VH-VL binders against q9y4a0r168to385. Designs and how they scored, part 3

Target 1, 218 residues: q9y4a0r168to385
Amino acid sequence: LQPEQIYNADETGLFWKCLPSRISVIKGKCTVPGHKSIEERVTIMCCANATGLHKLKLCVVGKAKKPRSFKSTDTLNLPVSYFSQKGAWMDLSIFRQWFDKIFVPQVREYLRSKGLQEKAVLLLDNSPTHPNENVLRSDDGQIFAKYLPPNVASLIQPSDQGVIATMKRNYRAGLLQNNLEEGNDLKSFWKKLTLLDALYEIAMAWNLVKPVTISRAW

## First folded at step 1 (VH-VL)

Design s02 (framework fv_sonavibart)
Fold by ESMFold2-Fast, scan of step 1:
Structure s02 (fold): chain C 218 residues (1-218), chain A 123 residues (1-123), chain B 103 residues (1-103)
Amino acid sequence: as target 1 above (218 residues)
Amino acid sequence: QVQLQQSGPGLVKPSQTLSLTCAISGDSVSSNSAAWNWIRQSPSRGLEWLGRTYYRSKWYNDYAESVKSRITINPDTSKNQFSLQLNSVTPEDTAVYYCARGYDYLTGAFDIWGQGTMVTVSS
Amino acid sequence: DIQMTQSPSSLSASVGDRVTITCRTSQSISSYLNWYQQKPGKAPKLLIYAASSLQSGVPSRFSGSGSGTDFTLTISSLQPEDFATYYCQQSYTFGQGTKVEIK
């Protein structure tokens, strides 16, 4: 397989209403009256190929099926692939749906655009949120997932903490810039921030991760 | 590569049903990354999105509030096409109707459009 | 909820001019705004997606910029074929259009 055909995906949690710089100094907590912490957390999954030139649209798992802030925005026109789960955690069903509905079709389109065979492997850690390998396979068997054994995974970090840390840093910088441009104090800004706003900002943060940052992680 | 070709009548009488079809080549109507849209354009309302159909393990439809009670958008996988039915038309439905592909990869941009069909609603 | 305002509604320009069209949203949409060109009797054509990404086959004289609530489409050196109406779009909402007319 060429590097364009080798993918890795990794998950992280994000408290999208927490700005680390000021809030960290006072215990890193978001203090917004009337809001529940669980509703301010999402799970994000980043997926890219070994060249870093194909970054898939972020997968985001939130709590609500249609958050109130989405009222004017079509879920297919979101800057992320959005799924809902009551705890906002990745689960077996969502991972399988993401693989079948997003990963396989987008990888085929990318490889076709590059004149490459539509063959690819998705390298994953053996996480309980990941389905059995035999169900993460395209109908023709050419696109499939493969779990790395723990001893092998320790030698390979395709989508490691460096990539995720860079994305989160970009997210925080974007939120801070928006706060400065609007002239709001920190608390007022966080009260006004919606999940939709956060989804656009995290997608932009992912887009700002350079291909060399991703390829270097391999 | 991907092309959309529209067909259907240009004249419809008030209270009747408008029926248009959009044939897809170079892509599948059941593509997991695409949504198949109808958009109309009139001098008074500009560009107005009407609705879409798309496949994600099963078929889904979304419709604009202004037409929700009168509109149906249906895919046909055997013919690789999708259609618009708009019931109980009035002169306000006079517009150029376009089919268009929305593509997840392009953040919901409408990257491929049909040629358009001028629909006049008059007696 | 999210309102789109294009300005100006029309402008007159000469071949070779630098043309700037703006789109403002009532709420931040980060960089997720798309631009279209429409010529009389034709379907709209995608020019720019995700605020600044040039669509395949579109001349490099077209560029997009902006993020949050303020977005700009720029034509660096207007050509005769560029006299058209331009639309911004976010989700399934379109701006009202900017007509670029010959001076």
Scores: ipSAE 0.000, ipTM 0.449, lowest interface PAE 15.5, mean pLDDT 80

Design s03 (framework fv_sonavibart)
Fold by ESMFold2-Fast, scan of step 1:
Structure s03 (fold): chain C 218 residues (1-218), chain A 124 residues (1-124), chain B 103 residues (1-103)
Amino acid sequence: as target 1 above (218 residues)
Amino acid sequence: QVQLQQSGPGLVKPSQTLSLTCAISGDSVSSNSAAWNWIRQSPSRGLEWLGRTYYRSKWYNDYAESVKSRITINPDTSKNQFSLQLNSVTPEDTAVYYCARELYYGSWSYFDYWGQGTMVTVSS
Amino acid sequence: DIQMTQSPSSLSASVGDRVTITCRTSQSISSYLNWYQQKPGKAPKLLIYAASSLQSGVPSRFSGSGSGTDFTLTISSLQPEDFATYYCQQSYTFGQGTKVEIK
């Protein structure tokens, strides 16, 4: 298998409704007003091939099926692949839907566009939210998942300090830039920030992760 | 052979903190192949998962949304145990509390060993 | 989250009977369902994992079947020690239980 045919996916939580500051960007943290404030959380999953040249659309799991901020936006036209689950956690059903309906078709299209055999492996950690690898296979068996043992996964998969951390830094920096450009105070910015705003910002943050950052993590 | 032995008080007053401990024998709390869970059971809510702790290069915790703001689950590698701390308890927290080992086959998981259970009554 | 509904909530049976308990999920979960037995005053005990895999040490009269949204636990010939409550479980969600009582 060529590097273009080897994929990795990692999950992380994101507290999207936070107040960005110069300090939070530097320290890798977000500030919430009053420190006892409501924290809005989603699950984000990043997936890319070993070259870093194919980054899949982010998978996002939120709590609401149709958030109010989505009213004027078709879910199919979101900058992310959005799923809902009452706790905003990835679960077996959502992961399998993402694999079958998003990962497999997009990988086929990419490999076909590169003149490569439509064969790929998705390397995953051994998370309870990931289905048994036997059901994570395309109908023809050519695109499939493999779980890395815990000892091996820590050596091969991107660390928290790598791809995911870079994306989260990009997200926080983008929020800070938007706050500065609007000239709003921090609390009014926090009150006005919608989930849709956050989804566009995190999608941009993912797009800003350079191929070399991803490839160096392999 | 894995055994989970629970200890902690059976009676807690409203607004106090519930603290339970689960001692592990036959496995390590830092085992890469397991996660360590707290699950409670009440007539009104049935079996309800509360959270887990597990070691994969670093320690991770996951908590159920219903208790996330007041729950802490901590491993203690020196004593090979893990604990549950639940703050600001109310009568709705009255339940039998179980610790359980979660084991994986690929990403598939199940609870293969359970502690004996601790009946906790929240009453003045 | 995925809702787990068991039916019936309780049933009465005699020793030697074939007992079938059903678990229905609100969304497809392939075969990722576990079954547990709980006797009064005791912790739940794992019987079946991955819908149909019998846990080591569990009698062969217990079997699981199903995939997608509909799952069944079958006890082919009920024994006195099998009077208990049975739970299905997927991820971190449990069914409400089915109590198997003496007829």
Scores: ipSAE 0.006, ipTM 0.442, lowest interface PAE 12.0, mean pLDDT 80

Design s04 (framework fv_sonavibart)
Fold by ESMFold2-Fast, scan of step 1:
Structure s04 (fold): chain C 218 residues (1-218), chain A 124 residues (1-124), chain B 103 residues (1-103)
Amino acid sequence: as target 1 above (218 residues)
Amino acid sequence: QVQLQQSGPGLVKPSQTLSLTCAISGDSVSSNSAAWNWIRQSPSRGLEWLGRTYYRSKWYNDYAESVKSRITINPDTSKNQFSLQLNSVTPEDTAVYYCARESLWFGEYYMDVWGQGTMVTVSS
Amino acid sequence: DIQMTQSPSSLSASVGDRVTITCRTSQSISSYLNWYQQKPGKAPKLLIYAASSLQSGVPSRFSGSGSGTDFTLTISSLQPEDFATYYCQQSYTFGQGTKVEIK
């Protein structure tokens, strides 16, 4: 398989009400105005091919099926593939739905656009939220997942080798820039920040991760 | 509780086709969370996986390389069962045959429910 | 392609003994190893999956450990019903079995 046909996906938690500060940026930490607990968490899954030229739409798992901030926004029009789960973490059903409805179709479209065979492998770590390899296979068997042993996965986890950290940094920077453009003070911005706002910023943050950052991680 | 009940002949002549059936209760043969396996056991070869069938928008079959050319595993959704056909049998196919459900959880392959087993003797 | 070596092939033990059975693989399989118990005339029964996860309904005296290439099944205090043959399994390949017999 060509590098375009080799994908990797990895999960991370995101505290979407985490604002950047000079110290937070330097230390890789989040700060919260008034020292409020960061309980507003979602699970994000990043997926890209080995060239970094195909980044899939982010998968986000939140608690509510239709958060209040979505209001009249169609879930299909979100900048991410949104799923809901009581604890806001990935589960077997959501992972399988993402694989079947998002991953396989988007990979086929991408490979077709490049004149490549619609054949691909998704490399995954050994996670309790990931279903059996036999479940993660396209109808024609050409697109399938393969689990890497933990010692191998630690050597070949592009998303975990700073890609996720870069995305989170881009997210926090985007939040700060948005706050500055609106002319709001930081405390007012924090109170007004909605999940929908966060989803747009997360999607932008992912788009800003350079292909070379992903390809060099391989 | 999921249960597997096997049926089929215990004696088959060399060169003929061995046919066994596994009836499923408590789960669907087309369940997305399961794959359905045939495994045999003999003193000479121990436990030997033969193949499996499972449903993912269409039916898939995987077969062990040693039997690939003469094996067919076939689901029957109307009867909620799956079968094994093994062609051109030889005395080396004499074994106890088991059907088993493979649980598809955590990206791991394990057989959590087994049928009672069928002793098959290949002799003239 | 992954070869498995299960040891010992047989052992004799008394009720109350701690029994240890090992399974080694020719290459790393992470935690993708399962353990089964088989009593004479019966089908195998799943004991442990994913190297260390105890199957529902299996007594807590059974435990699994290991990762990579070296795996162990332990019975902390052997009971009369535990005299059986034990098999490790990964990726549709079974070990050759370990027969646990009365001393």
Scores: ipSAE 0.007, ipTM 0.473, lowest interface PAE 12.0, mean pLDDT 80

Design s05 (framework fv_sonavibart)
Fold by ESMFold2-Fast, scan of step 1:
Structure s05 (fold): chain C 218 residues (1-218), chain A 122 residues (1-122), chain B 103 residues (1-103)
Amino acid sequence: as target 1 above (218 residues)
Amino acid sequence: QVQLQQSGPGLVKPSQTLSLTCAISGDSVSSNSAAWNWIRQSPSRGLEWLGRTYYRSKWYNDYAESVKSRITINPDTSKNQFSLQLNSVTPEDTAVYYCARAYDSLYYFDIWGQGTMVTVSS
Amino acid sequence: DIQMTQSPSSLSASVGDRVTITCRTSQSISSYLNWYQQKPGKAPKLLIYAASSLQSGVPSRFSGSGSGTDFTLTISSLQPEDFATYYCQQSYTFGQGTKVEIK
């Protein structure tokens, strides 16, 4: 397999409703006004090939099937592949649906565009949200998942965490930029921030992750 | 080097069906990273999106609310093209009709057909 | 339904001028705004996507900026071929257009 045919997916939680500040961006932290704990959370899954040149559309799991902030925006028109689950957690069913309906078709199209065989492997850690690898394969068996042993996964986790950390840093910087450009105070901005706003911002943050950042994680 | 080439009649009578075709070269109508759109332009309404068809494990269609009851957009994988059918046309449907490719992840129209001027008159 | 408003509806400028066109959205869209140029009798042409990314083949005098609800398209030094109508777009909604005319 060429590096274009080797993919990795990794999941992270995002507390999307936070106050942007220069210090929070630098330190990788967010603050919420008042005594409330950070309560607005989604699960994000990033997937890219070993070259970093093919980044898949972000997979996002939220609580509501049709969040109020989506308004007239159809979920099919979102900048992310949106799924819903009561706890906003990835589960076996959503992962399998993402693999079959999003990953396999998008990988085939990319490899075809590069004149490569439509063969690929998706390297995953042994997470309880990941289905048995026997069910994560295309009908023709050419695109399939493999679980990394814990000791092998630990060798690449720091670099994978670097990709996720870069994306989250881009997200926080984007929120700060939006607040500054609107001229709003921080509390007003936080109250007005919607899940739809966050989905556009995190998708942009993912798009801004450079291919070299992803390729160096391998 | 993707190109879109439009064909269809320029004059349609009120109450009839408008039928236009968009032929695709340099890309596949079943590409998983693209959506195939129809957009029209008139002096009174400006640029108006009508609908799209796209393949994601199966075919999907989305239509603008204003035309939803009268419009059908169909892909043809054997000819690598997609079509627009707009039923029960009125003079208000007089416009230049464009087909266009959109990338789903960023929702921008990067390739456009040449346009077809459609006049609805008796 | 996200409403798009462009300003001005038209402007007159001379070759070499700096031209700025504004697009405002009724709700925040982060950076998911695109800009198009349309010349008479032609289809619109993509100039800028994702608020600030220059499309391949588009001259560097074109730039986009903004995020949230306020966006701008700037032409740093207007050329004769730049007299056209410009449109912003988000999702499946287009602005009403800004006509850039010879002064």
Scores: ipSAE 0.006, ipTM 0.450, lowest interface PAE 15.3, mean pLDDT 80

Design s07 (framework fv_sonavibart)
Fold by ESMFold2-Fast, scan of step 1:
Structure s07 (fold): chain C 218 residues (1-218), chain A 122 residues (1-122), chain B 103 residues (1-103)
Amino acid sequence: as target 1 above (218 residues)
Amino acid sequence: QVQLQQSGPGLVKPSQTLSLTCAISGDSVSSYSAAWNWIRQSPSRGLEWLGRTYYRSKWYNDYAESVKSRITINPDTSKNQFSLQLNSVTPEDTAVYYCARDYLSYGAFDIWGQGTMVTVSS
Amino acid sequence: DIQMTQSPSSLSASVGDRVTITCRTSQSISDYLNWYQQKPGKAPKLLIYDASSLQSGVPSRFSGSGSGTDFTLTISSLQPEDFATYYCQQYWTFGQGTKVEIK
């Protein structure tokens, strides 16, 4: 398989409305101005091919099916592929839905656009949220998942952190720029930040991750 | 309603091939929504999944690691059935064999055949 | 490979009793757990799928709950026809079974 046909996906948590100095790492909770505690967490999954030239739309798992900030927004029009789960964790059902409805169609379209065979492998770690690999297969069998053995997964583990760290850095930079452009102080900005705002910002942060950053991860 | 009817021998000698057939009524063996499984049950191993066959745009097979070197599961669209062949049997293959339908990722076996007791003995 | 532990291995109960059977997995499986009933000489019968969904034709006294690693099958008022062995199942792995026998 060509590098364009080899994909990897990784998950991370994001506390999107936590001030860094106020985050309680022990309980995954944070404080906001006004001495209130909130837990504003989502799970993000990023997926790209080995060249870094094809980045899939981010998969985001939140707690509510229709968060208040989404009021009039069709989830199909979001800058991310949004799913809901009570604990905002990736689970087997969401991973399977993402694979079938998002990954396979988008990979097929990308490879077709490049004049390549519509064949691809999705390389995954042995996370408990990932379904059995025999279930993760397209109807023609040409696009499928493979779990990396523990020894092989260990060899590429540092690369996973680099891509995710870059995305999170881009997210923070984008939030700072938005605060400056609105002419608000930091506290008023954080009060006004909604989940919808955060989804647009993290999508931009993912788009800003350079192909070379992703290709080096392999 | 969907029904599964099993047929095959009850006694097989060691080193021979075990062959069983499962006939499907009320559904198609090539139904996109279904996978067709073989499961066995013995006192020593309990319920043990052996493998499955299913149709998408082409036929696929999945086999349990413990038997994959000896097992073949084949669909027959003309007879609307699927079969199990297990090579080089040993007394440890003595079990009640069931065919069963499931729906891919969720793996709920909603329809079962009546079962076939297979004894591997000289 | 995900290990499954089913408990108890057997229990004695009387008609009308509430019976609870548990299944634990070594790794989170979300809600991808199914429950089966098997009577002597018969194939297993699906009771509950996706942890809590009642299969068509199964009496409402059967219910399932749980997610992640801890799952429970409950029979709210045991009937004579419910004396059987019960199995949990996740993908291609079955629990070792719980025999519900008459006191």
Scores: ipSAE 0.000, ipTM 0.432, lowest interface PAE 17.2, mean pLDDT 79

Design s11 (framework fv_sonavibart)
Fold by ESMFold2-Fast, scan of step 1:
Structure s11 (fold): chain C 218 residues (1-218), chain A 123 residues (1-123), chain B 103 residues (1-103)
Amino acid sequence: as target 1 above (218 residues)
Amino acid sequence: QVQLQQSGPGLVKPSQTLSLTCAISGDSVSSNSAAWNWIRQSPSRGLEWLGRTYYRSKWYYDYAESVKSRITINPDTSKNQFSLQLNSVTPEDTAVYYCARWGYEDLYAFDIWGQGTMVTVSS
Amino acid sequence: DIQMTQSPSSLSASVGDRVTITCRTSQSISNYLNWYQQKPGKAPKLLIYAASTLQSGVPSRFSGSGSGTDFTLTISSLQPEDFATYYCQQLYTFGQGTKVEIK
């Protein structure tokens, strides 16, 4: 398999209403100006190939099926692949749906566009949110998942080598830039930030992660 | 064949802790192809999933939101069993309690069930 | 979370009848729907998983169909041992049950 055909996916939590340098995460909660704690969290999954040249649309799991800030926006038109789950956690059903409906079609399209054989492997850690590898397989068997042994997973996971940290830094920087450009103080901006705003910002943050940052993680 | 055998008291007073145990035979509680669940059934609420535990390099625990603050599910590898502890019970916790295996974890199907334990919460 | 509506709540049938039970979900669940049979005083028993796959040891008169939001359980020729309550389930949620009673 060429590096273009080797993918890795990893999950992280995001407190999307956390202020950059003044917010402390306390017991999984963000603090707001005025010393209130608020629980505004989603799960994000990042997926890219070993070259870093193909980054899949972010997968985001939130609590609400259709948050108020989405208004009449079709979830299919969001900058991310959005799923809902009561606790905003990835689970086996959502992971399998993402694999079948998002990962396999997007990988096929990418490899076809590069003139490569439509064959790929998704390298995963042994997370309980990841289905048995025998069910993570395309109909033709050419695109499939493989679980990494614990010793190998620690060496090859992109998130373990700073990709997720870079994305979160880009998210923070983007929030600060928007606040400055709109002439709002940080407190006013934070109060007005909606989940939809955060989804656009995190999608941009992911797009700003350079291919070399991802490829260096392999 | 895989079998689940339940044990525990059938009568609990309000504010006390409900404790039930499910013994596994024919499979391992640390099997990486299974998850071990507690489900209850009452006439008013029907079948209600309470939580699960499973092993995938380490132990994991998931709990239903309605009971999350009061529930603990614990595996015991030496006895090949798992238990349910539900704190601060009320009459609304009166139900038949079942342990069950997700043998098809990717499909969330409960393929093996214990015999059930009728639990009455009454003073 | 996903709401499940099971219908009818009960029905009366005779041996040899064709029985159909439906389950509807408030949003698409693809094929992640399972069916169970429960007899009085007993634990539920898995009949069908992944909407249409018959569990080993279950008689072929039981069948499941559907995908997305609409699902059916069919018993092609009801037998005396089939008088029971039937439940659909997806993820952590069960339907309210359909009791199949002797006419």
Scores: ipSAE 0.000, ipTM 0.442, lowest interface PAE 15.6, mean pLDDT 80

Design s12 (framework fv_sonavibart)
Fold by ESMFold2-Fast, scan of step 1:
Structure s12 (fold): chain C 218 residues (1-218), chain A 121 residues (1-121), chain B 103 residues (1-103)
Amino acid sequence: as target 1 above (218 residues)
Amino acid sequence: QVQLQQSGPGLVKPSQTLSLTCAISGDSVSSNSAAWNWIRQSPSRGLEWLGRTYYRSKWYYDYAESVKSRITINPDTSKNQFSLQLNSVTPEDTAVYYCARDIYSYDFDYWGQGTMVTVSS
Amino acid sequence: DIQMTQSPSSLSASVGDRVTITCRTSQSISNYLNWYQQKPGKAPKLLIYAASTLQSGVPSRFSGSGSGTDFTLTISSLQPEDFATYYCQQLYTFGQGTKVEIK
């Protein structure tokens, strides 16, 4: 397999509704007003190939099936692949749907565009949300997942934290920039921030992660 | 190879608790790739998923909102089975109850034979 | 809660006929849709998952297609054992069923 055919996916939680500040950006965190955590939290899954040149559309799991902020926005027109789950956590059903509906088709399209064989492996950790590897495969068997033993995962993914940390830092910096540009007070900005706004911002934050940052994480 | 065998037919009185058991052979109730479901079927509501349990480092439970306050699904690793307990039954709970395995995203690949449950005095 | 609508509720067909059953969803579900066959007095049997993937052991005359909100189950040449009720399903929600009856 060429590096273009080797993918890795990592999950992280994000408190998306927070008050941005220069200090929050520097410290890699943000101020969250007292509210229900599940209302303000989503699960994000990042997936990219070993070259970092193919970053898949982010997978986001939120609480609501159709958040009010989406209104007339078709789920297909979101900047992320959105799924809903009561706790806003990844589960076996959502992971399987993402693999079949998003991962396999997008990987095929990418490899076809590069003149490469439509064959790829998705390297996964032993998360409880990941289905058995033998069922994560394309119809022709050419695109499939493999679990990494803990000791092997640490060897070939030495800085998984770096990619996710960079994305989260980009997200917070983007929120700060939007707050400064609108000239709103912090309370007004926080009240106006919707899940849809956050989805656009995190998608942009992911797109800003450089290929070299991803490739060096291997 | 995988077989699910359910408890026999039942007549349950209103307000009492319905209890059904599904015995598994050819797979383990604690299998990491499987989830164990209860689904019922009635003329008025059609096929209706009630809930599931599965093991993936610890036991997980998912329940349909319509029955969530009355339902408990319990795995029993020693007997390789799982059970349904539905409290405070009403005539609307009259249905054929099936246990079923899913190994992915609610892809129900093996089913029990079904148990007809009638709720009447 | 995504509503599932199957069409028709029933149809009559002869052995050898091509049979088409449609399932529509109130919201897009991409390709996550399953099809089941149920014969009188029996539990449902999984035929197709992920809209178009044939379950192991199911005859090749069964096929599924569609994505988004419109899905189709096709039986290319109906056999005597295919007279049954067919259900579509996504996550934990089932359609109301389509009964395929002998003409």
Scores: ipSAE 0.006, ipTM 0.443, lowest interface PAE 14.6, mean pLDDT 80

Design s14 (framework fv_sonavibart)
Fold by ESMFold2-Fast, scan of step 1:
Structure s14 (fold): chain C 218 residues (1-218), chain A 124 residues (1-124), chain B 103 residues (1-103)
Amino acid sequence: as target 1 above (218 residues)
Amino acid sequence: QVQLQQSGPGLVKPSQTLSLTCAISGDSVSSNSAAWNWIRQSPSRGLEWLGRTYYRSKWYYDYAESVKSRITINPDTSKNQFSLQLNSVTPEDTAVYYCARGWDYSEYYYMDVWGQGTMVTVSS
Amino acid sequence: DIQMTQSPSSLSASVGDRVTITCRTSQSISNYLNWYQQKPGKAPKLLIYAASTLQSGVPSRFSGSGSGTDFTLTISSLQPEDFATYYCQQLYTFGQGTKVEIK
């Protein structure tokens, strides 16, 4: 397999309505201007090939099937692939749906666009949220997942200084810039921030991750 | 090999709480690859899944919509067992109750190991 | 929720017969169907998962086939110990059962 045909996916939690300097890791809480603590998070999954030239649309798992902020937006037009789950955690059903409906079709399209054989492997850690590898394969068997031993998985997953950390840094920078553009009123900005706004910001943050940042993580 | 041993009363009065326990040997109730299910069987409803519990960094619980308001499934890691509590029982809850291990990683949701079953009669 | 319909509800057969029972779903489920055998007074026993994969320890005379909405469990050359009720299952839903009785 060429590097274009080798993919990795990794999950992270994001507290999307938090001041960057006030996130509490101890209680899973974050603060907004005015010192109110909130517990609001989503799960983000990043997926890219070994070259970093193909970054898949982010997968986001939130709590609500149709958040209030989505009222004026078709879910098909979201900047991310959105799923809902009661705890905002990835689960077996969502991972399988993402693999079948998003990963396989997008990988085929990308490889076809590059004149490469439509064959690929998705390298995963052995997480309880990931289905058995026997069910994570395309109908023709050409695109499939493979679980790595724990010690091997730790060598290829993005670190705090890698892809995930860069994306989160980009997200926080984007929020701060948005705050400045809103006239330097932190409380007003945070009060107005919706999940839809956060989804656009995190999609932009992912798009800003450079291919070289991803390729160096391999 | 893995085995499930059930215990609990066979007769419960209407409006009371039905309580059953399933003891696990050969596997851990906190195994990351397993889910622990309760299923019942009656002539009128056939085989009916009631709910499950499983450990994945924290405990999770899934319950059938028909019993969601009355059911609690509790794992006990120190005793390596899990229990079923069904509140406010009626004669319609009369059934044989089974515990079973589900295989979560496969997504096929098959149950490969079952307890012996407990016949529960709800009557005065 | 997906409706599961088994047919027939019961059948009579003799030792050595080829027995076929079917399970139909109200919508496509790919290969996410499992089969169980239940003898009187006992818990169900897993026979087949993923529509066609035989569970370890289950005799090779049992086979499963199908995909989408139509599934079949076949017992080639029925044995005395095979007189039982058979159930299909998808996710958390079971079929109503097919009883295989001695003729």
Scores: ipSAE 0.000, ipTM 0.430, lowest interface PAE 17.4, mean pLDDT 80

